# Ledger of designs, part 3: VH-VL binders against Cytochrome c-type protein SHP (shp)

Target 1, 112 residues: Cytochrome c-type protein SHP (shp), of Cereibacter sphaeroides (p81238)
Amino acid sequence: GDTSPAQLIAGYEAAAGAPADAERGRALFLSTQTGGKPDTPSCTTCHGADVTRAGQTRTGKEIAPLAPSATPDRFTDSARVEKWLGRNCNSVIGRDCTPGEKADLLAWLAAQ

## First folded at step 1 (VH-VL)

Design d03 (framework fv_duvortuxizumab)
Fold by ESMFold2-Fast, scan of step 1:
Structure d03 (fold): chain C 112 residues (1-112), chain A 123 residues (1-123), chain B 106 residues (1-106)
Amino acid sequence: as target 1 above (112 residues)
Amino acid sequence: QVTLRESGPALVKPTQTLTLTCTFSGFSLSTSGMRVGWIRQPPGKALEWLAHIYWNDDKRYNPALKSRLTISKDTSKNQVFLTMTNMDPVDTATYYCARIKYYYGSGSYFDYWGQGTTVTVSS
Amino acid sequence: ENVLTQSPATLSVTPGEKATITCRASQSVSYMHWYQQKPGQAPRLLIYGASNRATGVPSRFSGSGSGTDHTLTISSLEAEDAATYYCQQYNNWPLTFGQGTKLEIK
């Protein structure tokens, strides 16, 4: 792809003005939110809590694991990552994620 | 104002199970990002993290003690519980509960602590 | 695990002196936290996120550092500062504290 997890995290850190924090990212990913769609209250609704395992959409379609250990080319396409974050942040949280939240999420996910 | 208070038995016999309660006020464990943890301190020794529980009921345990620990909560009563099985004299310590605050650009830290409850394990 | 090594283990100073306590981590720590514990009391948050003073903490307390090397400095020591000071990291599981530095005021 056109990028790497490290390059994406560095870009989001620069925009946020603060270092990425994997623990924050884990906390956000596992969190239950009330501001988004009622049927997707958490990132774990579709992806599961164990990101090394396949998830599924509401219609039952398989989603490849988010963990790079299970899906080696994860987070190597910048346009796909932006699309994924835009869609999921708005669905779960009800707004766009901040650059800091994006950095934190990718810091945790990329380490899995 | 945030307050936390630990309660439980002061004396426990070897092989028994210890159950501690942390009762708190001034915040809710239904708030996203909020956590409560347990830390212990043997007399004259350093602080040792035991476990913590997240608002979403996720749990983390110190691997050194994981087989003996269970953390749980009752969000409606503002209580967090710690259960520790097979108590031994080396588990004699002051046990603290503390709130864990996440703040952007500063990480996660223990911002408020209970007063501690002393537990002696002796026959 | 991320092992935190504090030095010195014990420090004896007179009022008005400066105390410096070092915390060295075996792995990089973005945000080191520091706690003060007076005899018979619970720990109190002193410094969070490497350099921020907690509410109510006097300006004579300051923190600095990044990566593996972090420092707590107490300028113009007062009798009430007699306590054990602990560093703590939240970058790696399990969470760890340093062994503590006991500060004695003569």
Scores: ipSAE 0.005, ipTM 0.565, lowest interface PAE 15.7, mean pLDDT 86

Design d04 (framework fv_duvortuxizumab)
Fold by ESMFold2-Fast, scan of step 1:
Structure d04 (fold): chain C 112 residues (1-112), chain A 123 residues (1-123), chain B 106 residues (1-106)
Amino acid sequence: as target 1 above (112 residues)
Amino acid sequence: QVTLRESGPALVKPTQTLTLTCTFSGFSLSTRGVGVGWIRQPPGKALEWLAHIYWDDDKRYNPALKSRLTISKDTSKNQVFLTMTNMDPVDTATYYCAHSRYYDSSGYPFDYWGQGTTVTVSS
Amino acid sequence: ENVLTQSPATLSVTPGEKATITCRASQSVSYMHWYQQKPGQAPRLLIYDASNRATGVPSRFSGSGSGTDHTLTISSLEAEDAATYYCQQYGSSPRTFGQGTKLEIK
């Protein structure tokens, strides 16, 4: 890739005007949301609560583990990360994630 | 009862293309979460995964062999095909097709296997 | 790729004894499965997702482990258990198998 988890987090922190908080990221990832699609109430719906394990799409297709410890090239392609965040934030939350939410999510996921 | 059976030529010459057919019963490859994979085993050696096809026509290939492999399906005939180009004596192996499903956090294990078909590559 | 190394490569055991086979991965494993293969036969699924017995598999077979280290245990070995055992990981492309452990009954 064209980037790294640390570079992406730093960029989102700059846009948010605040440092990333991995605990807020964990809370957001695990939370149940009502503003998005009814069949995807949480990030855990597709990725599972243990991000070191493979997930599945709504149709049952494999998703490689989200954790960099299990998938070392995670969060190293800026375009893929933006696409992933855009689709999943809109599906789960019902809106784009803020830069602060993006920073928080990646801070937690990158440490897994 | 789930059953799978491989068929194809027993003998292939170097540089030729191999085409194998997996014919199955007891499940549909239109069922969400179902897939069929191909695995080979050279005589006396370990198992090697080759390719996988899912109900939604998504295809996965072993990167070491990807340029030589094509997997496809005919859902209406309950068949999955594997084509492998430019055969070499080192490709001599027993070729298996196997059923796989993602339910119950199972990670798509190969739970039902065909009996295997032996392919010998020699002049 | 995630390389799986099994130990021991060969194990010779007396009926009634316990056999332990280890599979070590070069990267953390999302899902680990175990297969039994008898000479001239297709592999048979024994254990899926580290610790779950497949349908019809005797209770003497058990699996454990997480991360990079997984173990298959066969308690009270029977003559019919003579076979080669393979671990296989899923979640990291490509799907990979260990080199196999040949279990020989004396």
Scores: ipSAE 0.005, ipTM 0.580, lowest interface PAE 14.8, mean pLDDT 85

Design d05 (framework fv_duvortuxizumab)
Fold by ESMFold2-Fast, scan of step 1:
Structure d05 (fold): chain C 112 residues (1-112), chain A 124 residues (1-124), chain B 106 residues (1-106)
Amino acid sequence: as target 1 above (112 residues)
Amino acid sequence: QVTLRESGPALVKPTQTLTLTCTFSGFSLSTYGVGVGWIRQPPGKALEWLAHIYWNDDKRYNPALKSRLTISKDTSKNQVFLTMTNMDPVDTATYYCARTPRGYSGYDYAFDIWGQGTTVTVSS
Amino acid sequence: ENVLTQSPATLSVTPGEKATITCRASQSVGYMHWYQQKPGQAPRLLIYDASNRATGVPSRFSGSGSGTDHTLTISSLEAEDAATYYCQQRSSWPLTFGQGTKLEIK
């Protein structure tokens, strides 16, 4: 791919003007939200709480693990990462994630 | 087991360029989240952060000094370098390099292990 | 830049007393770090992210605060605690330190 997890995190940190925080990223990923779609109250709804394991869509289709330890090419395509964040943030939270939230999410996920 | 050590000239003339080397052991700048920064302290004064370099080669500079500073690394040799141009007597200080162990749960831009410092005097 | 102002500039205490050092930020700070520096030595990390003690730091050291006001407390001062103490913020670039508080033991 055209990027790496480290490059993406650095870019989001620059846009946010602040360091990424993996603990905040974990908290956001696991959180239950009420501002988005009722069918997807959390990132864990499809991906599960253990991101080293396969998730599944509401229709039962398998989703490869989010953790780079299980899926080595995760977060190496900048367009795919932006698409994934756009869909998940709007579906779960009901708005686009801020650059700080994107940095936090990727800091936690990339370390898995 | 984690150690950092600064080296460079003790005396620099005004307008010259200063180059400092930080050599470390007990950790790698290939490790996710790890960084090394440079901080200086003029005699009897407060600490001033200068620059930082991360495992991914991303760099940050103090805007007050950005045009004069270059930070770089040689990961295979466990070294980080700082170059500062156009030295002035006000730049007389002890220069430190220090680690930031940024991890899943950690210090995030807290400097947990410091070198002993190297004193640089700018005088003609 | 986020300017950090420490108070008092100097304090003199006897062993067993409690010392309190305040760091006031010109902009809100979520996480403040604290360092101890003895004469001729490099700084030593005491507290990170407002209230967490660094490895090997005695329990008598504690940090608290949020927003613009942060505090370092030494609950039962010992002779070895004579040093200059610095706060540091990580909420904005550039990273900044306070001007220092010199703690003297009589």
Scores: ipSAE 0.005, ipTM 0.590, lowest interface PAE 12.0, mean pLDDT 85

Design d06 (framework fv_duvortuxizumab)
Fold by ESMFold2-Fast, scan of step 1:
Structure d06 (fold): chain C 112 residues (1-112), chain A 124 residues (1-124), chain B 106 residues (1-106)
Amino acid sequence: as target 1 above (112 residues)
Amino acid sequence: QVTLRESGPALVKPTQTLTLTCTFSGFSLSTSGVGVGWIRQPPGKALEWLAHIDWDDDKRYNPALKSRLTISKDTSKNQVFLTMTNMDPVDTATYYCARLKRYYGSGTYYMDVWGQGTTVTVSS
Amino acid sequence: ENVLTQSPATLSVTPGEKATITCRASQSVSYMHWYQQKPGQAPRLLIYDASKRATGVPSRFSGSGSGTDHTLTISSLEAEDAATYYCQQYGSSPYTFGQGTKLEIK
């Protein structure tokens, strides 16, 4: 991979102008949203609340755990992370995540 | 108390269409995170998952049977229906409906309460 | 499809002993569930999400495992535990069941 979780978080922090907050990231990941698609009201809809375990897509395809403790190469490819955040933020929230939200989400997920 | 009850014809002729009804109480399919699935078991054989429908009208079908299966619901009547076309003697089985449940945030479902099953025999 | 193979196919055990049933998946599974089915009855949920015990299920039932290998353990077997036990994966469609393990108490 071309990056690391720490490098991605640092980049998003620089863009946000503020340090990441893992607790805000946890809160956002677990939150229920009404601005996005009705069938994906939360990041947990596909990934589950326990990110050390596999999730599944709407069509039933298994998604590898988000936690680096379970999937060691997680968040080591910058293009894949950007695509994942773009797709999931728009699906769940109904808009792109801000750099601060991206930093917060990755700060919590990378620690799992 | 949560209960589910299957109903439908006990005897079906080959090539006919089977329609089964699952009537339930003690929960609503308007509640997020809840669904109803259909499972069958031929005599002396293993369980086979057929289809499910959830609160959000998301429908899943066993790919091997997808062309023959339709699942639908009537939330106001607390009913879920399964239609299976072109019945064959090999479709003889006990058919179960079960509540699908996950605690909020789980990426999967489990079947926590099952109906007693209804036996369908396909014979001429 | 993810094929689940249970071992042993049949197990005969004395009351008070421990039984271990293994479910091996052809593909990795994070969400494995276990069901008990007594003759003439509908299945009953025992364990969900690999290790969580369902409401009302005695503590002598436990589940563990990850990846392709999962186990159901029944400690201190009782006569009422005579049944067929099924594993099910709910990770990828079709949500397959194992072939079942018949547990007989002698």
Scores: ipSAE 0.006, ipTM 0.616, lowest interface PAE 11.9, mean pLDDT 86

Design d07 (framework fv_duvortuxizumab)
Fold by ESMFold2-Fast, scan of step 1:
Structure d07 (fold): chain C 112 residues (1-112), chain A 124 residues (1-124), chain B 106 residues (1-106)
Amino acid sequence: as target 1 above (112 residues)
Amino acid sequence: QVTLRESGPALVKPTQTLTLTCTFSGFSLSTSGMGVGWIRQPPGKALEWLAHIYWNDDKRYNPALKSRLTISKDTSKNQVFLTMTNMDPVDTATYYCAHRLRGYSSSWYPFDYWGQGTTVTVSS
Amino acid sequence: ENVLTQSPATLSVTPGEKATITCRASQSISYMHWYQQKPGQAPRLLIYDASNRATGVPSRFSGSGSGTDHTLTISSLEAEDAATYYCQQYNSWPYTFGQGTKLEIK
């Protein structure tokens, strides 16, 4: 990696002008959205509600657990995290996540 | 079986606009996670990624060429299009379209099936 | 931009020998893809995400590496392996390819 979870969170906090809130991140991750693609109404659609377990793409490919406790090198590559957030936020929510939403999501996920 | 095929003009004059079509089978861009990209290769040179598009209309462009490129799709016809403006002799290349699957990030899935390529020559 | 530099530019080997192609990145990369391209043909995926062999690819091909140095190894070269090999990264934006390594079999 070129970064760390703490460094990524700090960057998003600076862009948002506010501290990250892990509980808001949890709520967003678990939420059901109607503004995005109908086949991906929640982050849990592919990752599951228990992020310590493997997820699965729509085509059946296994996705490694999002939780760093199960996948220790999670959130250590800034380009990968930014692409993941950009694509999945648009798929689930129907728009780019704000810097505050990115900070919140990573604060919760990094603590798992 | 996944197959892709490129089509478009073989000859383009400088300053003109190039439009290429990728027609594919074996997958649909209505299926979550599916994507198609464009890559080019000038004669005797390395591969250069140009753009890609996903099922949800998420688009990415090579920053060096972004002002000249437009990628679009017609999901019902299994087609993806690339438009490149202001063509120059340096743009002479074989242009490929290729399938990719979106995962955690685009870095997890390569271009796994490629079209045969279509050669575009830019000259006066 | 993450610049990928392949070495050697050209490699000449005899059948049965081991070949190693190196891809050096200007920025650290966890995952690298490798493609094979024979003259007049489209590229073919060989290795994805550093070490996974693509469907139909012979077991003599393997990938390894971390950080700035990644390698493609062909453990027992066959005549059919004569081609240009390209590395590709997806860890940094924008996505880039190496300049290629031409493998010649004598």
Scores: ipSAE 0.000, ipTM 0.535, lowest interface PAE 12.9, mean pLDDT 84

Design d08 (framework fv_duvortuxizumab)
Fold by ESMFold2-Fast, scan of step 1:
Structure d08 (fold): chain C 112 residues (1-112), chain A 125 residues (1-125), chain B 106 residues (1-106)
Amino acid sequence: as target 1 above (112 residues)
Amino acid sequence: QVTLRESGPALVKPTQTLTLTCTFSGFSLSTSGVGVGWIRQPPGKALEWLAHIYWSDDKRYNPALKSRLTISKDTSKNQVFLTMTNMDPVDTATYYCAHKGRYYDFWSGYYFDYWGQGTTVTVSS
Amino acid sequence: ENVLTQSPATLSVTPGEKATITCRASQSVSYMHWYQQKPGQAPRLLIYDASNRATGVPSRFSGSGSGTDHTLTISSLEAEDAATYYCQQYGSSPITFGQGTKLEIK
């Protein structure tokens, strides 16, 4: 990859004008949303609540664990992270995540 | 010139709550990008990060200790506070407050560029 | 949490020699930070964001590395360099420090 978790988090923090908060990230990741697609009410719908374990897409494809402890190259490709955030934020929340939300999500996920 | 100084009780009994104060000069917590953290060091042991607070009042805690920690600030008095509940002899340590380094690079991480001298807290009955 | 393991735990060298201290992270770290702590004193920032020297730090101190392996080098040791050195990461939350490397000058 072209980046690292720390570089991505720092970039989103700069764009947000505020430091990342892993606890807010955890809360957002685990939350149930009603603004997005009905079949993906939470990030946990595909990734599970334990991000050190493999998840599944709605079509049954296995998703490698989100946790860098289980998937060491996580969050090292900036284009993939932006695509992942764009897709999942719109699907779960019904809108693009703000830079602050992106920073919070990655701060929690990168620490897993 | 940036200076920080810790203050609080030198002796705490088991089960009591510890409250530490960091008083600083040379910067303001109303300035965007500024933050102050708390780090501790048991005698002869490594440094352990506890908590951090930013100008925005955003707070971060070490997950291992989060249920016991509260960080807060009084921007007008140039003070940051750390409260730690249910003290135990293993919490005996020198407690430091430190200023967050500025982001010199867009991709810069968190680091501490100025530290207080530390205050020693002994937990015993 | 990202565990930082420093090696060696202790290092004994003579003035004028080169010292190399390594910090291995359990997770990739782009920007490692390094601190010097003398007995009875607070830590002092030496290197931030992998390779930048903090204000007032002599040029003999340098940092390098990426990914899981990072290094602090002191090119020509002085007696005043006797201290414990700590690495610190922000590659992932929470902030973690290495266990420290004690540098003794003979």
Scores: ipSAE 0.000, ipTM 0.547, lowest interface PAE 18.0, mean pLDDT 84

Design d09 (framework fv_duvortuxizumab)
Fold by ESMFold2-Fast, scan of step 1:
Order: C-alpha cells, then sequence, then structure tokens
Structure d09 (fold): chain C 112 residues (1-112), chain A 126 residues (1-126), chain B 106 residues (1-106)
C-alpha cells in the first residue's frame, strides 16, 4: 500500500510531539468506555481481546485479524487507517482519538 | 531517590471544588514512558483510581468520575494537579499521587504504581 | 468495570506459617499487581505483572495466576507482614483494586 505501520506511527508521533507507547495502546484497546455508543464499549467488542483472531462487526460480518502477523497488509493504507480510527474512536470513546492515542494504538497493534 | 508529596486543603465544604498538588523529585515527566496517577482511599475502604497523566500530556480518567475531574501538569516545576468539582461528604478520603513505571513483556509493556506519596487527607463537611 | 474480589477478607496467622490471598476478577486480567499497606502508611508495590517482585521485596512474597484467578502467597510469615493487601488489575479501564485482605499476625 501507500504507507507502512512504522511510517504511520512516526507521523502520529510527530503530530503528538511524543513517542508512541505500546502499553498505553494495549490499555486503551482493552478498556471499557462510557462516552461512546452503548453497544461498542470497547475496541474488543468487534475485534476481540486476541487481535491475532478474526473479529465480528455488529451485523455479524467477519473482520480479518488486526495483527499484522495474521494479516500482513494491515496498516499499509493510510486512508483505511484514518477511516478505521475515526469510526472506532468515535464509536468506543465518543470522540476522535488524539494523535498520541493513535500512535499508541498502532504501536501495540503493529507489534502483534 | 524518588519522592512524591501531596498537598491541598484538609477541609472542603459540599459543592466546592478541590484542587490537589503532587510535587515530586528524582524523576521527570519529560522522560518518555513516565506517568503520574491519582488514587484515593476513603477511611476503612478500598483504593480507587481517579486519573492518570503521561509525559506527553495524554490524560486518562475513571469514567465514573470523569465529568468532575481534571488532571494537569507543570513539567518545569515537577508538579501534577488534580481538580475535582462538586465535592460531597462521600468524597472524604486520603488522596495519593503515585508514579507509574513502564515494564516490558516482549514488544508490549504494562504499568504499575511503583512509588507513592504519603497521602493527604481531605474531609468534606459542612 | 472489572470487579476484583479478594478472599479471605481477614486472615489471622501465626509467625512462620504460610498465608494465601486470592483475587478473583469478573473479567480476564492482562496484568495483576499486588500492594501492601500498613496502618497509617501509603501502599507499597509488592508484585507486578502477576509474579515479578518489586525492588526490595523479600523472596517470601510470591504471586501467581492468570486470566480471572490470581494468588499472593507469603511463606514463613513475620510480624512485620501484618498489613492490608490489595490486588490491582491493569489492561482494562478503569484501573480497579480489590477490596483488600487484612492479614493479622497472632
Amino acid sequence: as target 1 above (112 residues)
Amino acid sequence: QVTLRESGPALVKPTQTLTLTCTFSGFSLRTSGVGVGWIRQPPGKALEWLAHIYWDDDKRYNPALKSRLTISKDTSKNQVFLTMTNMDPVDTATYYCARSTKYYYDSSGYRAFDIWGQGTTVTVSS
Amino acid sequence: ENVLTQSPATLSVTPGEKATITCRASQSVSYMHWYQQKPGQAPRLLIYGASSRATGVPSRFSGSGSGTDHTLTISSLEAEDAATYYCQQYGSSPLTFGQGTKLEIK
């Protein structure tokens, strides 16, 4: 695709003014939120806690694993990543993720 | 040697806003990966996490209290602040600040509160 | 939220004996930590990441477990171990603590 996980992380780090933290990304991904939609309280609602396994949309459609180890082309399309983050951050958290949150999420996911 | 110390008012009236300061030494919030959290403990009860701030100014709040809490920092003064609005007698507690340290497991990490301040007691009463 | 339930609530043990404290989570835990709190003092980190001892913590303290069930074990109890012990999960928001187990030494 038009980018790589490392390039995306570097871009978000530059926008955040701070290095990515994969641990914070893991914590955010696994967290239960109350500010977003009631039917999507966590990123794990659709993707599961094990990101090397397939997830499921609210309508029952299979989602390929988020882990690049299981889906090698993951996070290589910048437009797709921005759309994914925009939808999921608003559904789960109730707002757009900050650049720091985006960097943290991708740092953890890209290492899986 | 790492130390943290909490300060603020000992007495707060119902409906008032509480502001607490955590002053620390022996580490810097300029260091990537470092964070400071606030935890409270009502008399004779369990610990309750309130909020966390990271080196990059990223902030996390307990969702049950998020509408009442603001966490901020002054990196140049080695201080972290917690503001809590609309205080109620049930908010009477000892308030702690603690450093969170990152540990590694392969390419992933996790955090624990490795050094705590002594706590400051806040009583909410009319 | 991930609710942590500790058992027993209170434990009374003789010096030299072994104490076992259990923490049960309502959801699977990514990382479990344990803290010791003596009366009038701040909590002290004992165990992080289920089984790693914090700096300066005696080897008689050990942690084990995964998923929803975790255990803190104190072998050869000493008088100085009288304290309240708290488990804390990391990985899901909000961070939560157990209700505490009070350990009394006879």
Scores: ipSAE 0.000, ipTM 0.543, lowest interface PAE 18.9, mean pLDDT 84

Design d10 (framework fv_duvortuxizumab)
Fold by ESMFold2-Fast, scan of step 1:
Structure d10 (fold): chain C 112 residues (1-112), chain A 125 residues (1-125), chain B 106 residues (1-106)
Amino acid sequence: as target 1 above (112 residues)
Amino acid sequence: QVTLRESGPALVKPTQTLTLTCTFSGFSLSTSGVGVGWIRQPPGKALEWLAHIYWNDDKRYNPALKSRLTISKDTSKNQVFLTMTNMDPVDTATYYCAHRGSKWLRYYYYGMDVWGQGTTVTVSS
Amino acid sequence: ENVLTQSPATLSVTPGEKATITCRASQSVSYMHWYQQKPGQAPRLLIYDASNRATGVPSRFSGSGSGTDHTLTISSLEAEDAATYYCQQYSSSPLTFGQGTKLEIK
């Protein structure tokens, strides 16, 4: 890694002009959206609601747990985090996440 | 450093059950994100994945062999076991166990970064 | 299952030249890994997650590609690089390997 969860959160907070809120992050992660792809209405579609467990794509691809307690390298590679957020935000929400949304999501996930 | 070593019988008769042991050092299967897999290679042929076990006791099996395979662990002894039932001459192969890394091994999360030397199992009457 | 087909099956090259090995997947692969196996030895991880070099692997090894087509490139070949090379995916269950490419150095 070139970064840490704390550094990424701080960067997104600076861009948002507001502190991260882990409860908003939890709510967003668990939410069902209608603006994105119909086959990925929630972040939980692939990752599950228990982020300490491995997820799975519809084609059977295994996805390592999102929780740093289960996957210690999570959120330590800035390019991978941007790629993950870009792909998932566009698939689930139908647009790029705002810096505030990114901060909120990582604040909740990093604490798992 | 991380090391793994396979052990088990060199000769197995058709219809018998094979049990292999992987003994390792340099990591713990209590560490979040860590797993150990079994891969085999018949003489002169390609690698074939058999099974993986993870720190949380999650298990993954090759569907082609699932009914014959059981993977288990003894975390306190740093051991992983593979049991394969109803052995046949076509199961003759070198059997490897391999580490699936986590943070301390620099992002080898979907690859197997350290392998044992392999143990050769011959199935014949 | 996601079938990985390597090309060529056998490759003969001269020391100092470049070798290119291709792995074509029947389904898209986000994270392709490459292994080197010398006769009588266990496989050694060379490249993980398409393009990242594993610890201790010389800089002459590189990986590239996305989707269904992935490539391992070995620049400035040395006699010690004679081995069989395997691609491996776990973008789809079950985990699969290619059939292998045997690299011979003349």
Scores: ipSAE 0.000, ipTM 0.552, lowest interface PAE 17.4, mean pLDDT 83

Design d11 (framework fv_duvortuxizumab)
Fold by ESMFold2-Fast, scan of step 1:
Parts: structure tokens; C-alpha cells; sequence
Structure d11 (fold): chain C 112 residues (1-112), chain A 122 residues (1-122), chain B 106 residues (1-106)
């Protein structure tokens, strides 16, 4: 990959003008939202609350674990991360995540 | 047990504002994932979703009626309110409130009130 | 708006027979719910998320389908099953219901 979790987090922190907060990231990931699509009210809808385990799409297709401890190459491709955040933030929250939210989410996920 | 009950006026004049109250027991709107919605049914016609409110005060309205509808809650009293402005005879219907609670990936209307009939006439 | 069209509009069956009610959506639906409404009563949830039976619902009720086509099947019909049945989708706002299917028991 063209990047690392630490480099992505640093980039989003620079854009946000504030340090990442992993606990905010955890809270956002686990939260139930009503602003997005009704069938994806949380990031956990597809990925599960335990990100070291495989997730599942709405149609039943397996999603590899989000945790780098279980999927070592997670968050090492900047284009894939931007695509993932764009799709998931719009699906769950109903808008693009802010740079601060992106930093927070990756800070928590990268530590798993 | 989970129960919901609608209350409000049985008769409303054209152009007036209707206010309905849903009083419930057996659950709380402080519970994460919980919601309460309003659905109406004109005599002999299909069900029509009007609005719902979630535990976090997020509100959703049917776009066809959005300018006329306001939904609100009093979590401490286990009540949800619906206000509908500029009533017309075509708004004559039975109005239901129903619980929405997360079940898998969705929130079906799993418990319903008995309904309250509202007739709009002079 | 995701429009739900039910077929048939009315259905007359005898006790012990099987009834199948179809709901066609104008857009793909993965979270389809089914409700039973008896005359003078509030609707009752029967099936949620296409195929899951709600608490207290008899096993003779089943749901199936994916995409735009979903079905509610009632096997071994009983007199108490006379009601209007509605499908409802939870994939798109506004939330929408089908027009209803009236099931009459002879």
C-alpha cells in the first residue's frame, strides 16, 4: 500500500486542525444514526461491534475484519480508505464525515 | 406489557390545527434505538406513514405532509405528540401511534395503539 | 418514493387452504414487513425483515422474497385469518405501505 494507518490519521488530523480521539471514534462507530439510510443505522450493521471478526453485507456476503490485528493490510491504501469512508459515512450518517471524524474513526480502528 | 394509546379531539373543523397525544407504557424513549411513529388510515383506505421520532430526538416526516406536521416528545411522561395544521375533510382518518424498535437491521412497527378517529367537518 | 403494489387486491379462500399475497416494490427492498389488520382493530406485526416471524405469530405465517418481489404465505388458513394484509418497506424514506390485500374466508 501507499500509506499506513498512522500516516492517514496524521493527514486527517492536519485537515481537522485537532488531534484524533479514539474514544470519539469508538462512540461514532458504535452509534445508531437516523440521518442516513434506514437499513444501515450504524457502522456495526455490516462490520459488527467486534471489528476483529468478519462482518457481513446486507446480502450476506462476508466482509474481512476491520481490525489490523486480524487483517494486517487494513488502512494501507489511501484511495480505498477514502472510498470506504465516503460510502459508509453517507450510508450511516447521511453526509460526508468531517476530517475530525475520519481521524477519530481511524484512530480507534487502527488500535484494534 | 407494552401499550400505546392515542388521544385527541374526535371532531375538527376545516382549517383548524389537530393535536394528538400518544401515551405509552412498558418501554422508554430514553432507550437507544427506540422510536414512536404516527400512521393514519382514511376509512376504507390504506395505511399512510406520517412521521416518527427517535430516542435522540431525530424526527422524520412524510414529505407530502411535512409543511403541516410537527412531532415532539416528552420522554419523562412517556408521551409523543403530533400536530397537523390546516385540517381538511380529506384528513378524516383513524390515527395510530406505534412503537419502532430495532429488530435486526430495521425498525418495524411492532406494537400499535388502538387508534383514534378524527372527523374533519363543519 | 418506493411504491408497493400488492396482488391480489382481494382473495377468497376456504379454511385449510393456502393463501399467497405478493408485494412488488418499485425499488429493491431488503427490509420488508407484513401487518395483519382485522376489521375495527389496529394493525398487528406478522413478519419483519422479509422472513422473520414476530412474537406470538403462528407458524402458518411465513414471509419470503428479495429485491422487488416479496410474498406472505398463510398455510392451513383458519377463520380468524380473515383480515386485510399490508406490506411495508423500511429501505427508503418516506416509509411506504402497500394498498392492502383483503383476505375473506368462505
Amino acid sequence: as target 1 above (112 residues)
Amino acid sequence: QVTLRESGPALVKPTQTLTLTCTFSGFSLSTSGMGVGWIRQPPGKALEWLAHIYWDDDKRYNPALKSRLTISKDTSKNQVFLTMTNMDPVDTATYYCARMYRSGYSRPFDYWGQGTTVTVSS
Amino acid sequence: ENVLTQSPATLSVTPGEKATITCRASQSVSYMHWYQQKPGQAPRLLIYDASNRATGVPSRFSGSGSGTDHTLTISSLEAEDAATYYCQQYNNYPLTFGQGTKLEIK
Scores: ipSAE 0.005, ipTM 0.572, lowest interface PAE 15.1, mean pLDDT 86

